# Designs tried in a protein design chat: VH-VL binders against q8ixk2r445to577. Part 317

Target 1, 133 residues: q8ixk2r445to577
Amino acid sequence: FFGMLQNKGLTDYCFDYNPPDENQIVGHQVILYLCHGMGQNQFFEYTSQKEIRYNTHQPEGCIAVEAGMDTLIMHLCEETAPENQKFILQEDGSLFHEQSKKCVQAARKESSDSFVPLLRDCTNSDHQKWFFK

## First folded at step 16 (VH-VL)

Design a6 (framework fv_cosibelimab)
Fold by OpenDDE, second read of step 17:
Structure a6 (fold): chain C 133 residues (1-133), chain A 121 residues (1-121), chain B 112 residues (1-112)
Amino acid sequence: as target 1 above (133 residues)
Amino acid sequence: EVQLVQSGAEVKKPGSSVKVSCKASGGTFSRWAISWVRQAPGQGLEWMGVIIPYFGTANYAQKFQGRVTITADESTSTAYMELSSLRSEDTAVYYCAKSRYYGRGGAFDYWGQGTLVTVSS
Amino acid sequence: NFMLTQPHSVSESPGKTVTISCTRSSGSIAYHYVQWYQQRPGSAPTTVIYEDNQRPSGVPDRFSGSIDSSSNSASLTISGLKTEDEADYYCQSYDHSNKHWVFGGGTKLTVL
């Protein structure tokens, strides 16, 4: 699967990544922003290694969850996907993080009017449903 | 360092066409969005259109739809803006501007030096 | 479609603080990033604020951006005003439905 990773509940919002340095893509948080369909910062790939890959850059970035965090941070992809970079995109649209055993949820950023994907306890909320478009 | 260098000033007759170039350097041209923005004398900035070379996707402001054509040559890292059926009101400085991506507000982080196009009979 | 409305001009003395507003006619200012550009006479615009409140490298911290959802407006604030700050300032945002960039009308800042 590849393209825009769009949320069902938070209508018209997609995964979005735009690091300050075009040549250094790791270490920043993935956010949600209005889907624009123009690729680039909203183009992601779900791989056979269960990675969510940001492959508009070389080397490629993979979404990771750092210890003790509930945010999605960009790391470099590795030959063998590390445990903190493994996600399961399930049939029902839920995006499950294997290591934390939590689901990715579209949420409002703390003290902000912006939105971010956060790890939360898994529910049947449409805000935890995702699809590639 | 990213740089956008535009072609020189143009003097055109009404009804003719003008094609302005914008050569990029210092980065990955194909990953950018190149917009064209013009400014008539003493007036504000007006967005005309944009192209993403990598996708070959171009969008135009409704005002210029059918009269403007924006293209890009990845091999030379050059974007072009052609405006046809020129009229005196098209007299302006035309800028190319670079943004990394669509969507996130489209911030223009680098600008060309501008190209003056004068339309007069 | 939407418009961004700026005051035509603002003036202030050196060392003081000036604020330039940018009001969005439709759509929520909170959900659409605003950029600010500075244009000195005879020069191309340069970015002073992007994504509401971020400063590019080289832009002094005297420049700041903010958003007010209640008034559906963005603001550029320049503290410790200097003569070199005299310029035209433009706000800018994006229309996702039409895929258009939209500029404000610009504000001329005069340093008295």
Scores: ipSAE 0.118, ipTM 0.753, lowest interface PAE 2.9, mean pLDDT 92
Fold by ESMFold2-Fast, scan of step 16:
Structure a6 (fold): chain C 133 residues (1-133), chain A 121 residues (1-121), chain B 112 residues (1-112)
Amino acid sequence: as target 1 above (133 residues)
Amino acid sequence: EVQLVQSGAEVKKPGSSVKVSCKASGGTFSRWAISWVRQAPGQGLEWMGVIIPYFGTANYAQKFQGRVTITADESTSTAYMELSSLRSEDTAVYYCAKSRYYGRGGAFDYWGQGTLVTVSS
Amino acid sequence: NFMLTQPHSVSESPGKTVTISCTRSSGSIAYHYVQWYQQRPGSAPTTVIYEDNQRPSGVPDRFSGSIDSSSNSASLTISGLKTEDEADYYCQSYDHSNKHWVFGGGTKLTVL
């Protein structure tokens, strides 16, 4: 699957990645933003290795979560995906991060009007359901 | 170093069309968002439209929709803006500008030098 | 649809501080990044502030940007004014309803 990765509960929001330097794309947090349908910074690819890849700029990035953290950050993709970069996209739309046993949820960023994807205990909430457009 | 170089000034008659080019160098042109912005004499900046070449996506300001067409040639790293049915009030400097990202905020980090289009009889 | 409103002109003497406002008519100013561009006569615009408060390399730290949610405005502040700061300044932000960028009307800064 590839395209804009949209939230079922936060109905007009998509995964979005806009790091400060387009030529150094790793190390920053993935955000949620209103879906624009133009591709580019909202275009992601779900791979057979359970990666969520960002291919708009070079080198390609892969979304990861570090042990003990709840934020999604961009790392360099590896030839063999490490466990912290693996997400199981389930039939119901859940994105399950197997290493942490948690699900990706759309959430408001503290002290701002911005939204971000965060790891949370898995629930049946529409805020934890995702699909590609 | 990123650089945007535009075609030279043009003088056109009312009712004709003009096609301005913007040649990019110094980066991954096809992955950028390239906007066109115009400025009439003594007036402010006015956004006309954008293209993201690799994704084949374009969008236009409603004021220009139907008269403007923005295209890109990835093989030559060149973006084009064609404006038809020209009127004297279309006399302006036309700029191309690169932005990093689309959506939340598109900082135009590099601008072309501008192309003066004069529409007169 | 919204407008970004700037004062038409502002003036101040060398060495002083000036602030240029950019007010958004609808929707939160804080939700979409604001950029500021400087345009000297005969030249293309150049970026002096991006993403609300960031400076490109080569822009002096006399230039700063801020957001005030209570007035729904962004501000460009230039301290230690120099004659070379004389220019037109434009703010810019994003309109999601139309999926395009919007420029403010511009402010002419005179340094005398």
Scores: ipSAE 0.685, ipTM 0.884, lowest interface PAE 1.2, mean pLDDT 91

Design a7 (framework fv_cosibelimab)
Fold by OpenDDE, second read of step 17:
Structure a7 (fold): chain C 133 residues (1-133), chain A 121 residues (1-121), chain B 112 residues (1-112)
Amino acid sequence: as target 1 above (133 residues)
Amino acid sequence: EVQLVQSGAEVKKPGSSVKVSCKASGGTFSRWAISWVRQAPGQGLEWMGVIIPYFGTANYAQKFQGRVTITADESTSTAYMELSSLRSEDTAVYYCAKSRYYGRSYAFDYWGQGTLVTVSS
Amino acid sequence: NFMLTQPHSVSESPGKTVTISCTRSSGSIAYHYVQWYQQRPGSAPTTVIYEDNQRPSGVPDRFSGSIDSSSNSASLTISGLKTEDEADYYCQSYDHSNKHWVFGGGTKLTVL
């Protein structure tokens, strides 16, 4: 699967990554932004290694969850996907992070008008449903 | 330093076509979006379309749909804008402008010097 | 689909502060970045503000951008106005629904 990773509950919002330096694409938080269908910062791929790749740059980035965190951070992809980069996109649309045993939920960033994907306890909320478009 | 260098001025007859080039340097062309923006004499800026060289796909303003073609050659880091069925109203300075590939705002951060296209009988 | 509306012209004397407004017709200004471009006579546009309030390198801090959600507008403020600031200024944003770049009509700034 590849393309825009769109949230069901938070209508018209997609995964979005915009690193401040084109030569340093890792270490920053993945956010949600209005789906614009232009690719680029909203183009992701779900791989057979259960990675969510930001593969429009070299080296390729993979979404990771750092220890103790509930945010999605961009790391470099590795030959063998590390445990903190493994996600299961289930048939019901839930995006499950294997290591934390939590689901990715569209949420409002604290004290902000922005939205971000956060790890939360898994529910049946549409805000935890995702699909590629 | 990033630079966008456009082809020279054109004089065209009504009904003909014009193809303007925009050669990029000083950065990673495949990580950019290249837009074309024109400006008629005494008028404002008008966005025409955009191409993402990495994808090879272009998007156009509705006004120019079917009449404009934007292409890119990654091997030469050059974008092209071809406008067909030229009219006198197409007389304008045409600019290429680049945006960051992964930017949310898609703000133009560098501009070409502009290419004057004059359409007259 | 939306429009960005700017005043046709503004004028001020050197050393003073001038503000150029850019009003968005629909959609929230707070959720969509606004850029500002300067165009001197006979020259190509240059970026003076991006992402509402960020300055590119080389742009003096006399230039600043702001957003006003209550009026759904963006503003470009130029303090300590100089003769070299005389130019046309364009605001710009992005239409996500149509995938279009949208420019304001432009504002001619005259330094008296």
Scores: ipSAE 0.022, ipTM 0.692, lowest interface PAE 4.4, mean pLDDT 92
Fold by ESMFold2-Fast, scan of step 16:
Structure a7 (fold): chain C 133 residues (1-133), chain A 121 residues (1-121), chain B 112 residues (1-112)
Amino acid sequence: as target 1 above (133 residues)
Amino acid sequence: EVQLVQSGAEVKKPGSSVKVSCKASGGTFSRWAISWVRQAPGQGLEWMGVIIPYFGTANYAQKFQGRVTITADESTSTAYMELSSLRSEDTAVYYCAKSRYYGRSYAFDYWGQGTLVTVSS
Amino acid sequence: NFMLTQPHSVSESPGKTVTISCTRSSGSIAYHYVQWYQQRPGSAPTTVIYEDNQRPSGVPDRFSGSIDSSSNSASLTISGLKTEDEADYYCQSYDHSNKHWVFGGGTKLTVL
């Protein structure tokens, strides 16, 4: 699967990665922003290793969640995906993070008008349903 | 280090077309968003459209839809803007400009030097 | 479709502070980044403020940007005015509905 990763409940919002320096893609939080349909910073690949890859810049980034955290952070991809970089995209659109046993949910960032994907207990909420466009 | 160099001035007759080039160096051209902006004599800046070379995606301001075509050649790191059915009011300096990302209004951090296109009979 | 409205001209004496406004006619000014560009005669524009309030390296700290949601406007403030600040200034933001960037009409700054 390739494309813009859009939320079913928070309609018109897509996974978005906008690091300040295009030559350093590691260490920043993945956000949600209005889908523009042009690819680039909203273009992601779901791989057979259960990775969500960011290929707009080189080297390729892989979305990860650090132990004890609920935010999605960009890390470097590895030859074999580590557990913190594995997400199961289920048939119902849920994006399940195997290591934490939690689901990715579209949520408002506290104290701001921005949105971010966060790990939350799994529910049937449309805010936890994702699809590639 | 990043530099955008545009083609030279053009004088065109009404009804003709013009194609301006913008050659990039010093970075990852294919991954950028390259916009075209024009400025008529004594007037303000007007956005015309954008291309993201690696994705082959382009979008145009409604005013220019159907008259403007923006293309890119990744092998030469060159973007092009072609404007057809020229009128005297198309006389302007045409700039190419780079932004890191599309959407959300990311800054045009590097600009070409501009190309003067004069349309007269 | 919206407009970004700037004053046509502003003037002030060297050493003083000037503020240039950029008002959005529709939609919140805060939802999308605002940039500010400086253009001197015969030159291409250069960025003085990006992402609402950030300065590129090399731009003096006397240039600052701000957002005021109550007036639905962005402002460029230049303190300690110098003669070399004399230029046209343009704000810019994004129109998600049309997937377009939009420029303000521009403000001519005269330093006495």
Scores: ipSAE 0.695, ipTM 0.889, lowest interface PAE 1.4, mean pLDDT 91

Design a8 (framework fv_cosibelimab)
Fold by OpenDDE, second read of step 17:
Structure a8 (fold): chain C 133 residues (1-133), chain A 121 residues (1-121), chain B 112 residues (1-112)
Amino acid sequence: as target 1 above (133 residues)
Amino acid sequence: EVQLVQSGAEVKKPGSSVKVSCKASGGTFSRWAISWVRQAPGQGLEWMGVIIPYFGTANYAQKFQGRVTITADESTSTAYMELSSLRSEDTAVYYCAKSRYYGRYGAFDYWGQGTLVTVSS
Amino acid sequence: NFMLTQPHSVSESPGKTVTISCTRSSGSIAYHYVQWYQQRPGSAPTTVIYEDNQRPSGVPDRFSGSIDSSSNSASLTISGLKTEDEADYYCQSYDHSNKHWVFGGGTKLTVL
């Protein structure tokens, strides 16, 4: 699967990554923006290694969850996907993070009008449903 | 209903610039992608570039990079295409077209009526 | 970078079925949606098919789209051909590498 990763509940919002330096793409948080698909910022790939890759740059970036965090941070992809970079995109649209055993949910950023994907306890909320476009 | 209304026909001299407008109505302009497509007489459709008004960022076909500028004014729901250093080969009907998405799902669902730009000495 | 190749022209009698092909030079047709646009003489293009086989509201079901992965091509089929179908038809798809939309060369459909 590849393309825009769009949320069902938060209509017309997609995964978005816009690092301040195009040559240094790791270490920043993945956010949600209106779906547009322009450029590389909203193009992701779900791989057979269960990675969510930001593969428009070399070296490629992979979404990871750091210890104790509920945010999605961009790391470098590795030859063998580390445990903190493994996600299961299920048939029902839920995006499950294996290591934390939590689901990715579209949420409002605190003290902001912006939105971000956060790890939360898994529910049947449409805000935890994702699909590629 | 969504409508795209373009500015009127232009006649330009070689070396000059032309700026065509595309006013949108009937929807949420800021959430769209507005592309510009031209068609020379008797020729096919040629994609020139696109803008996402919400972000104000544009992307251009390589052929036109450095010579075309696409902008948008959200307050008036209007997109603009400016083409500089005009040549006779730029004589064409220029269309604006909107899509919900940019990319593989970016079908052009509405088109402007077209603007004829004639470049002649 | 890829090209979309269409036949220059096709012709058929009213009531018959006509098919217009659109062949992608590189990249898989299965992973990249194809759109089709109709352009009548002296008019702006209108969308007749999007996302390979979807019809916009107002487009008759005589128009259908399909893809063939084996030939890496898309097809626009018009059944029950009418004189009003006489137009130029363009296929379109997206180039992820260049972040560009690409049009086919267009096909002139003549209703005999």
Scores: ipSAE 0.017, ipTM 0.654, lowest interface PAE 6.2, mean pLDDT 91
Fold by ESMFold2-Fast, scan of step 16:
Structure a8 (fold): chain C 133 residues (1-133), chain A 121 residues (1-121), chain B 112 residues (1-112)
Amino acid sequence: as target 1 above (133 residues)
Amino acid sequence: EVQLVQSGAEVKKPGSSVKVSCKASGGTFSRWAISWVRQAPGQGLEWMGVIIPYFGTANYAQKFQGRVTITADESTSTAYMELSSLRSEDTAVYYCAKSRYYGRYGAFDYWGQGTLVTVSS
Amino acid sequence: NFMLTQPHSVSESPGKTVTISCTRSSGSIAYHYVQWYQQRPGSAPTTVIYEDNQRPSGVPDRFSGSIDSSSNSASLTISGLKTEDEADYYCQSYDHSNKHWVFGGGTKLTVL
C-alpha cells in the first residue's frame, strides 16, 4: 500500500514528515497535519518488511520508535528491517508496533493545537485506525 | 547549489497564450514543489499554482483555474507555466519558486530571476 | 479563505529597529507557518524568515520573526537598520481550504 496515511478518528489529518535540513532526514519526529492530497511530504509506502517508508528523500527513511519512547521518528531504512521499524497494519486499520506491543494513536501535543502520532495501549479507538488514501 | 533559470521576456497579443520555462539544477527536482508567482507592475506577489513533478500532482489558484496549466519534464529538470486567453491585465513578471514541502512547511527557499510578459496590441 | 494584512509602508532611520506586522483575518496564525520575503527593486524575492522565526543561511541575526496569537498576527523585526534593507517585504502562509499559499499585500520599507 502507498499514499497518504489518514486517521479515521481525526478525520482530516495525515502522517506528515518535513525535516528542517533536507540533507539530514534522520532523527526528527513524524507529525500529523491537515491532509492536502498532493503526496510528497504526506506520501508513505507500507512494505512487505512491515516498514512505513518515506520516499520523498534519498536515501529513503523508515519510521521507527526507540526503546522506552512513544514518539515516531525517522531512521534510515536498512536492508533487513530492525524490530523497532516494524508495524503491522491490521484488518481493523490498527498500526501495531511489534517491538513495543502498542498501537499508533493520533494524539494532541501537550499545551498546543498540534497533533502527533504516538504509541499507546491498543484500545480499538477510531484514533488508532489508519488507512492509505 | 540550487539554481532556477527562467526563459526570456515575451511580448504577446491579447487572446494568445504564453509558455514560460524554469530550469532547475543542483538538487532533486522531481521531489520538489515548484510554484509560479506573478507580480504586475507596482503590485504585490500573487500565487498562481504549483506542481510536484514526481507525484504528478498540480494545484491552481481559483482565479487562474481554466487558464493556467503547469507541467514538468523530469528528464530536463524543467517546469513550465502556460497562461492562455491573455489580457492586458496579465502583463507582469512571472517567477518560479521552489519549496521542499507542500502545506504547512512550504517556504520558497529559491526563486527564479523572473520573466517579463507584456500583453499589448 | 483569508487575507494577510500588512501596513503599506514603514520608515525608520539607520541604526534603529523596525517591526512589520502581518495579520490573519480568519483561522489561527499560529497553526500554519509564516514566511517573510524581501524584494529589492529589479530583483526576485529572497527568503529572510521561514517557519515563523527561522533564518536561512546568510541572513543576518538582525532579522527575526515572531507570532502573537492574541492579535492573530506575525511580525518581522529588523534591528540595526541599514540602507541596503530598503525593500518590499511580504509575509506568506498556507490556506488549507483552497490548498494553496497566500501572500500579504507587502510593506515598503524606507531607510532614511
Scores: ipSAE 0.687, ipTM 0.886, lowest interface PAE 1.4, mean pLDDT 91

Design a9 (framework fv_cosibelimab)
Fold by ESMFold2-Fast, scan of step 16:
Structure a9 (fold): chain C 133 residues (1-133), chain A 121 residues (1-121), chain B 112 residues (1-112)
Amino acid sequence: as target 1 above (133 residues)
Amino acid sequence: EVQLVQSGAEVKKPGSSVKVSCKASGGTFSRWAISWVRQAPGQGLEWMGVIIPYFGTANYAQKFQGRVTITADESTSTAYMELSSLRSEDTAVYYCAKSRYYGRSDAFDYWGQGTLVTVSS
Amino acid sequence: NFMLTQPHSVSESPGKTVTISCTRSSGSIAYHYVQWYQQRPGSAPTTVIYEDNQRPSGVPDRFSGSIDSSSNSASLTISGLKTEDEADYYCQSYDHSNKHWVFGGGTKLTVL
């Protein structure tokens, strides 16, 4: 699958990656923003290795979660996907982070009106359901 | 460094078309968003449309839909804006401008020098 | 569609502080970033503030931006005014419904 990764519960919001320097894509948090349909900063690919790849810039980035953290951070992709970069897109639309055993949820960023994807205990919430558009 | 260089001034008759070019250097042209903005004499800035060359996606301001076409040639790192059915009120300086990301973080961080298009009989 | 409304002109003496407002007619000003551009006669615009309150390298710290959700407006503040600050200033923000950018009408700043 590839395209814009949209949330079922937080309607019209998509995965978005807008690092401060377009030539340095590593190390910043993935956000959620209103879906625009133009590709670019909202274009992601779900791979057979269970990676979520950022395909707009080179080298390509892979979404990861650092040990003990709940935020999704952009890392460089590796030849063999490390466990912290593996997400299982389940039939019900849940995005399960294999290493932590938690699900990706659309959530409000602390002290902000902004939204971000965060790891949370898996529930049946529509805020944990994702699909490619 | 990043530079946007536009084609030279044009004088056109009503009913004709004009095609302005914007050649980019100093970065990854294909991945940028390139907007076109015009400014009539003594007036403010007016956004016309945008293209993201790699994705082939374009979007246009409602006022210009049907008359404007924005294209890009990735091999020459050049964006084009063509405006048809020209009227005297289309007399303006036309700018191309680069932004890094569409939507949320869309500051126009580099601008072309502008192209004066004069429409007169 | 929405409008971004700016005062047509503002003036102030050298060394003083001026504030230029940019009011959004519908939708929250805070949900989409606001940029500010400076345009001197005969020149293309240049960015003085991006993403509400960030300064590009080379822009003096006399320039600052802010958002006020209660008035649904953004503001550009220029302190320690200098003659070279004379220019037209434009705010800009995003229209998600149409996937378009909108510019304010512009404000002519005169120093003295």
Scores: ipSAE 0.685, ipTM 0.881, lowest interface PAE 1.3, mean pLDDT 90
Fold by OpenDDE, second read of step 17:
Structure a9 (fold): chain C 133 residues (1-133), chain A 121 residues (1-121), chain B 112 residues (1-112)
Amino acid sequence: as target 1 above (133 residues)
Amino acid sequence: EVQLVQSGAEVKKPGSSVKVSCKASGGTFSRWAISWVRQAPGQGLEWMGVIIPYFGTANYAQKFQGRVTITADESTSTAYMELSSLRSEDTAVYYCAKSRYYGRSDAFDYWGQGTLVTVSS
Amino acid sequence: NFMLTQPHSVSESPGKTVTISCTRSSGSIAYHYVQWYQQRPGSAPTTVIYEDNQRPSGVPDRFSGSIDSSSNSASLTISGLKTEDEADYYCQSYDHSNKHWVFGGGTKLTVL
């Protein structure tokens, strides 16, 4: 699966990554932004290694969850996907992070009008359902 | 240092076509979006269209839909803008502009020097 | 579709502070980044503010950007006005519905 990773509950919002330096893409938080359908900062791929890859030229970035965090941070992809980069996109649309046993939820960023994907206890909320478009 | 160098000034007859080039250097062309913006004499900036070379995707302003074609050659790091069926109202300075990501912040952080296209009988 | 509306012109004396507004006609200003461009006579535009309030390197801190959700507008503020600040200023944002970039009409700043 590849393309825009769009949330069902938070209508018209997609995974979005825009690092300050296009040549140094790691270490920043993935956010949600209105879907624009042109790729680039909103183009992601779900791989056979259970990675969510950010579509860039090499080196490629993979979404990771750092220890003790509930945010999605961009790391470099590895030849063998590390445990903190493994996700399961289930048939019901839930995006499950294997290591934390949490689901990715579209949420409002604290004290702002911005939105971000956060790890939360798994529910049947549409805000925890995602699909590629 | 990133640079955008455009082709030289053009003088065209009404009904003809013009193709302006924009050669990029000093960065990773395939990571960029290249927009074309024009400015008629004494007027404001007008966005015409954009291309993301890596994806081969382009969008055009409705005003120019069907009359403008934007292309890119990654091997030469060059973007092109072709405008057909020229009319006097198309007389303007045409700029190419670089941004990193389409539809996000998308600030045009680098601009070409501009290409004057004059359409007259 | 939306439009960005700017005043046609503003003027102020050197050393003073000037503010240029940019009002969005539809959609929330809070959900869409606004950029500001400076264009001096005979030159290509240059970015002075991006993502509402960020300054590119080389842009002096006299330039600042802000947004006001209540009025659905963005503002460019220039403090300690200098003669070199005389230029046209354009606000810009992205139309996600139409996938277009939208410019304001531009504001001519005259330093008296």
Scores: ipSAE 0.032, ipTM 0.728, lowest interface PAE 3.8, mean pLDDT 92

Design b1 (framework fv_cosibelimab)
Fold by ESMFold2-Fast, scan of step 16:
Structure b1 (fold): chain C 133 residues (1-133), chain A 120 residues (1-120), chain B 112 residues (1-112)
Amino acid sequence: as target 1 above (133 residues)
Amino acid sequence: EVQLVQSGAEVKKPGSSVKVSCKASGGTFSRWAISWVRQAPGQGLEWMGVIIPLFGTANYAQKFQGRVTITADESTSTAYMELSSLRSEDTAVYYCAKSRYYGRSAFDYWGQGTLVTVSS
Amino acid sequence: NFMLTQPHSVSESPGKTVTISCTRSSGSIAYHYVQWYQQRPGSAPTTVIYEDKQRPSGVPDRFSGSIDSSSNSASLTISGLKTEDEADYYCQSYDSSNKHWVFGGGTKLTVL
């Protein structure tokens, strides 16, 4: 699967990566932003290694969640995907982070009107359901 | 530093086509969004469409769908806007403009503009 | 499928403050970023405000942007008016339904 990774519950929003420096793609939080449908910084690839890749840049970025954290951060892709970079995209659209046993949920960023994907306990909420468009 | 340099002025007959170029330098052309905006004499700015060169994806304002084609050549860092079936009311200055992220970022660099005159 | 409505013209004396409004006819003004461009005669536009209220390097702090959700409008405010501020000003915002940018009709600022 590849394309814009859109939320079923927060219907106008897609995974979005907007690093402040276009030559440095590592270390910043993945956000949610209004879907534009043009690819670019909203284009992600779900790989056979269960990675969510931001592969339009070199070196390629892979979404990861650090131990004990709930935010999705862009890391460098590895030749062998580490466990913190593995997500299972399930048939119902749930995006399950294997290492933490939690699901990716569209959520409001604390103290702002901005939205971000966060790890939360898995539920049947549409805010935890994602699809490529 | 980023620069956008457009091709020179054109004088065209009604019914013909025009193709304006916009050559980019100073950054990562393929990852930008390049929009085309026109301005008829004494009138406002009118967005025509956009291309993201890396993806080859283009989108056009409804008014121009079917008449405008925006393309990009990554090897020369050049975007093109072709407008067909020209009418007198297509007389305008045509600008290319760069934005970092489509749907969010401002047009932070503009070409100098290309005057297209459609007459007689 | 919306319009951004600006006053056709505004005039004010040097040293005073002027505000140019940009009203969105449908959909929330606050849901999409608003950009503001300045265009002097014979020149390409240049950005004076981006993403609602940010200033590009080199734009003086006399220029400010704001959003008012209750009136569904964005505003460009220019304080301490100078003769060189005389120009056309355009707001711009995004149409998420069509994936298109939309410009306001433009406001001619005269500094008399």
Scores: ipSAE 0.605, ipTM 0.878, lowest interface PAE 1.8, mean pLDDT 92

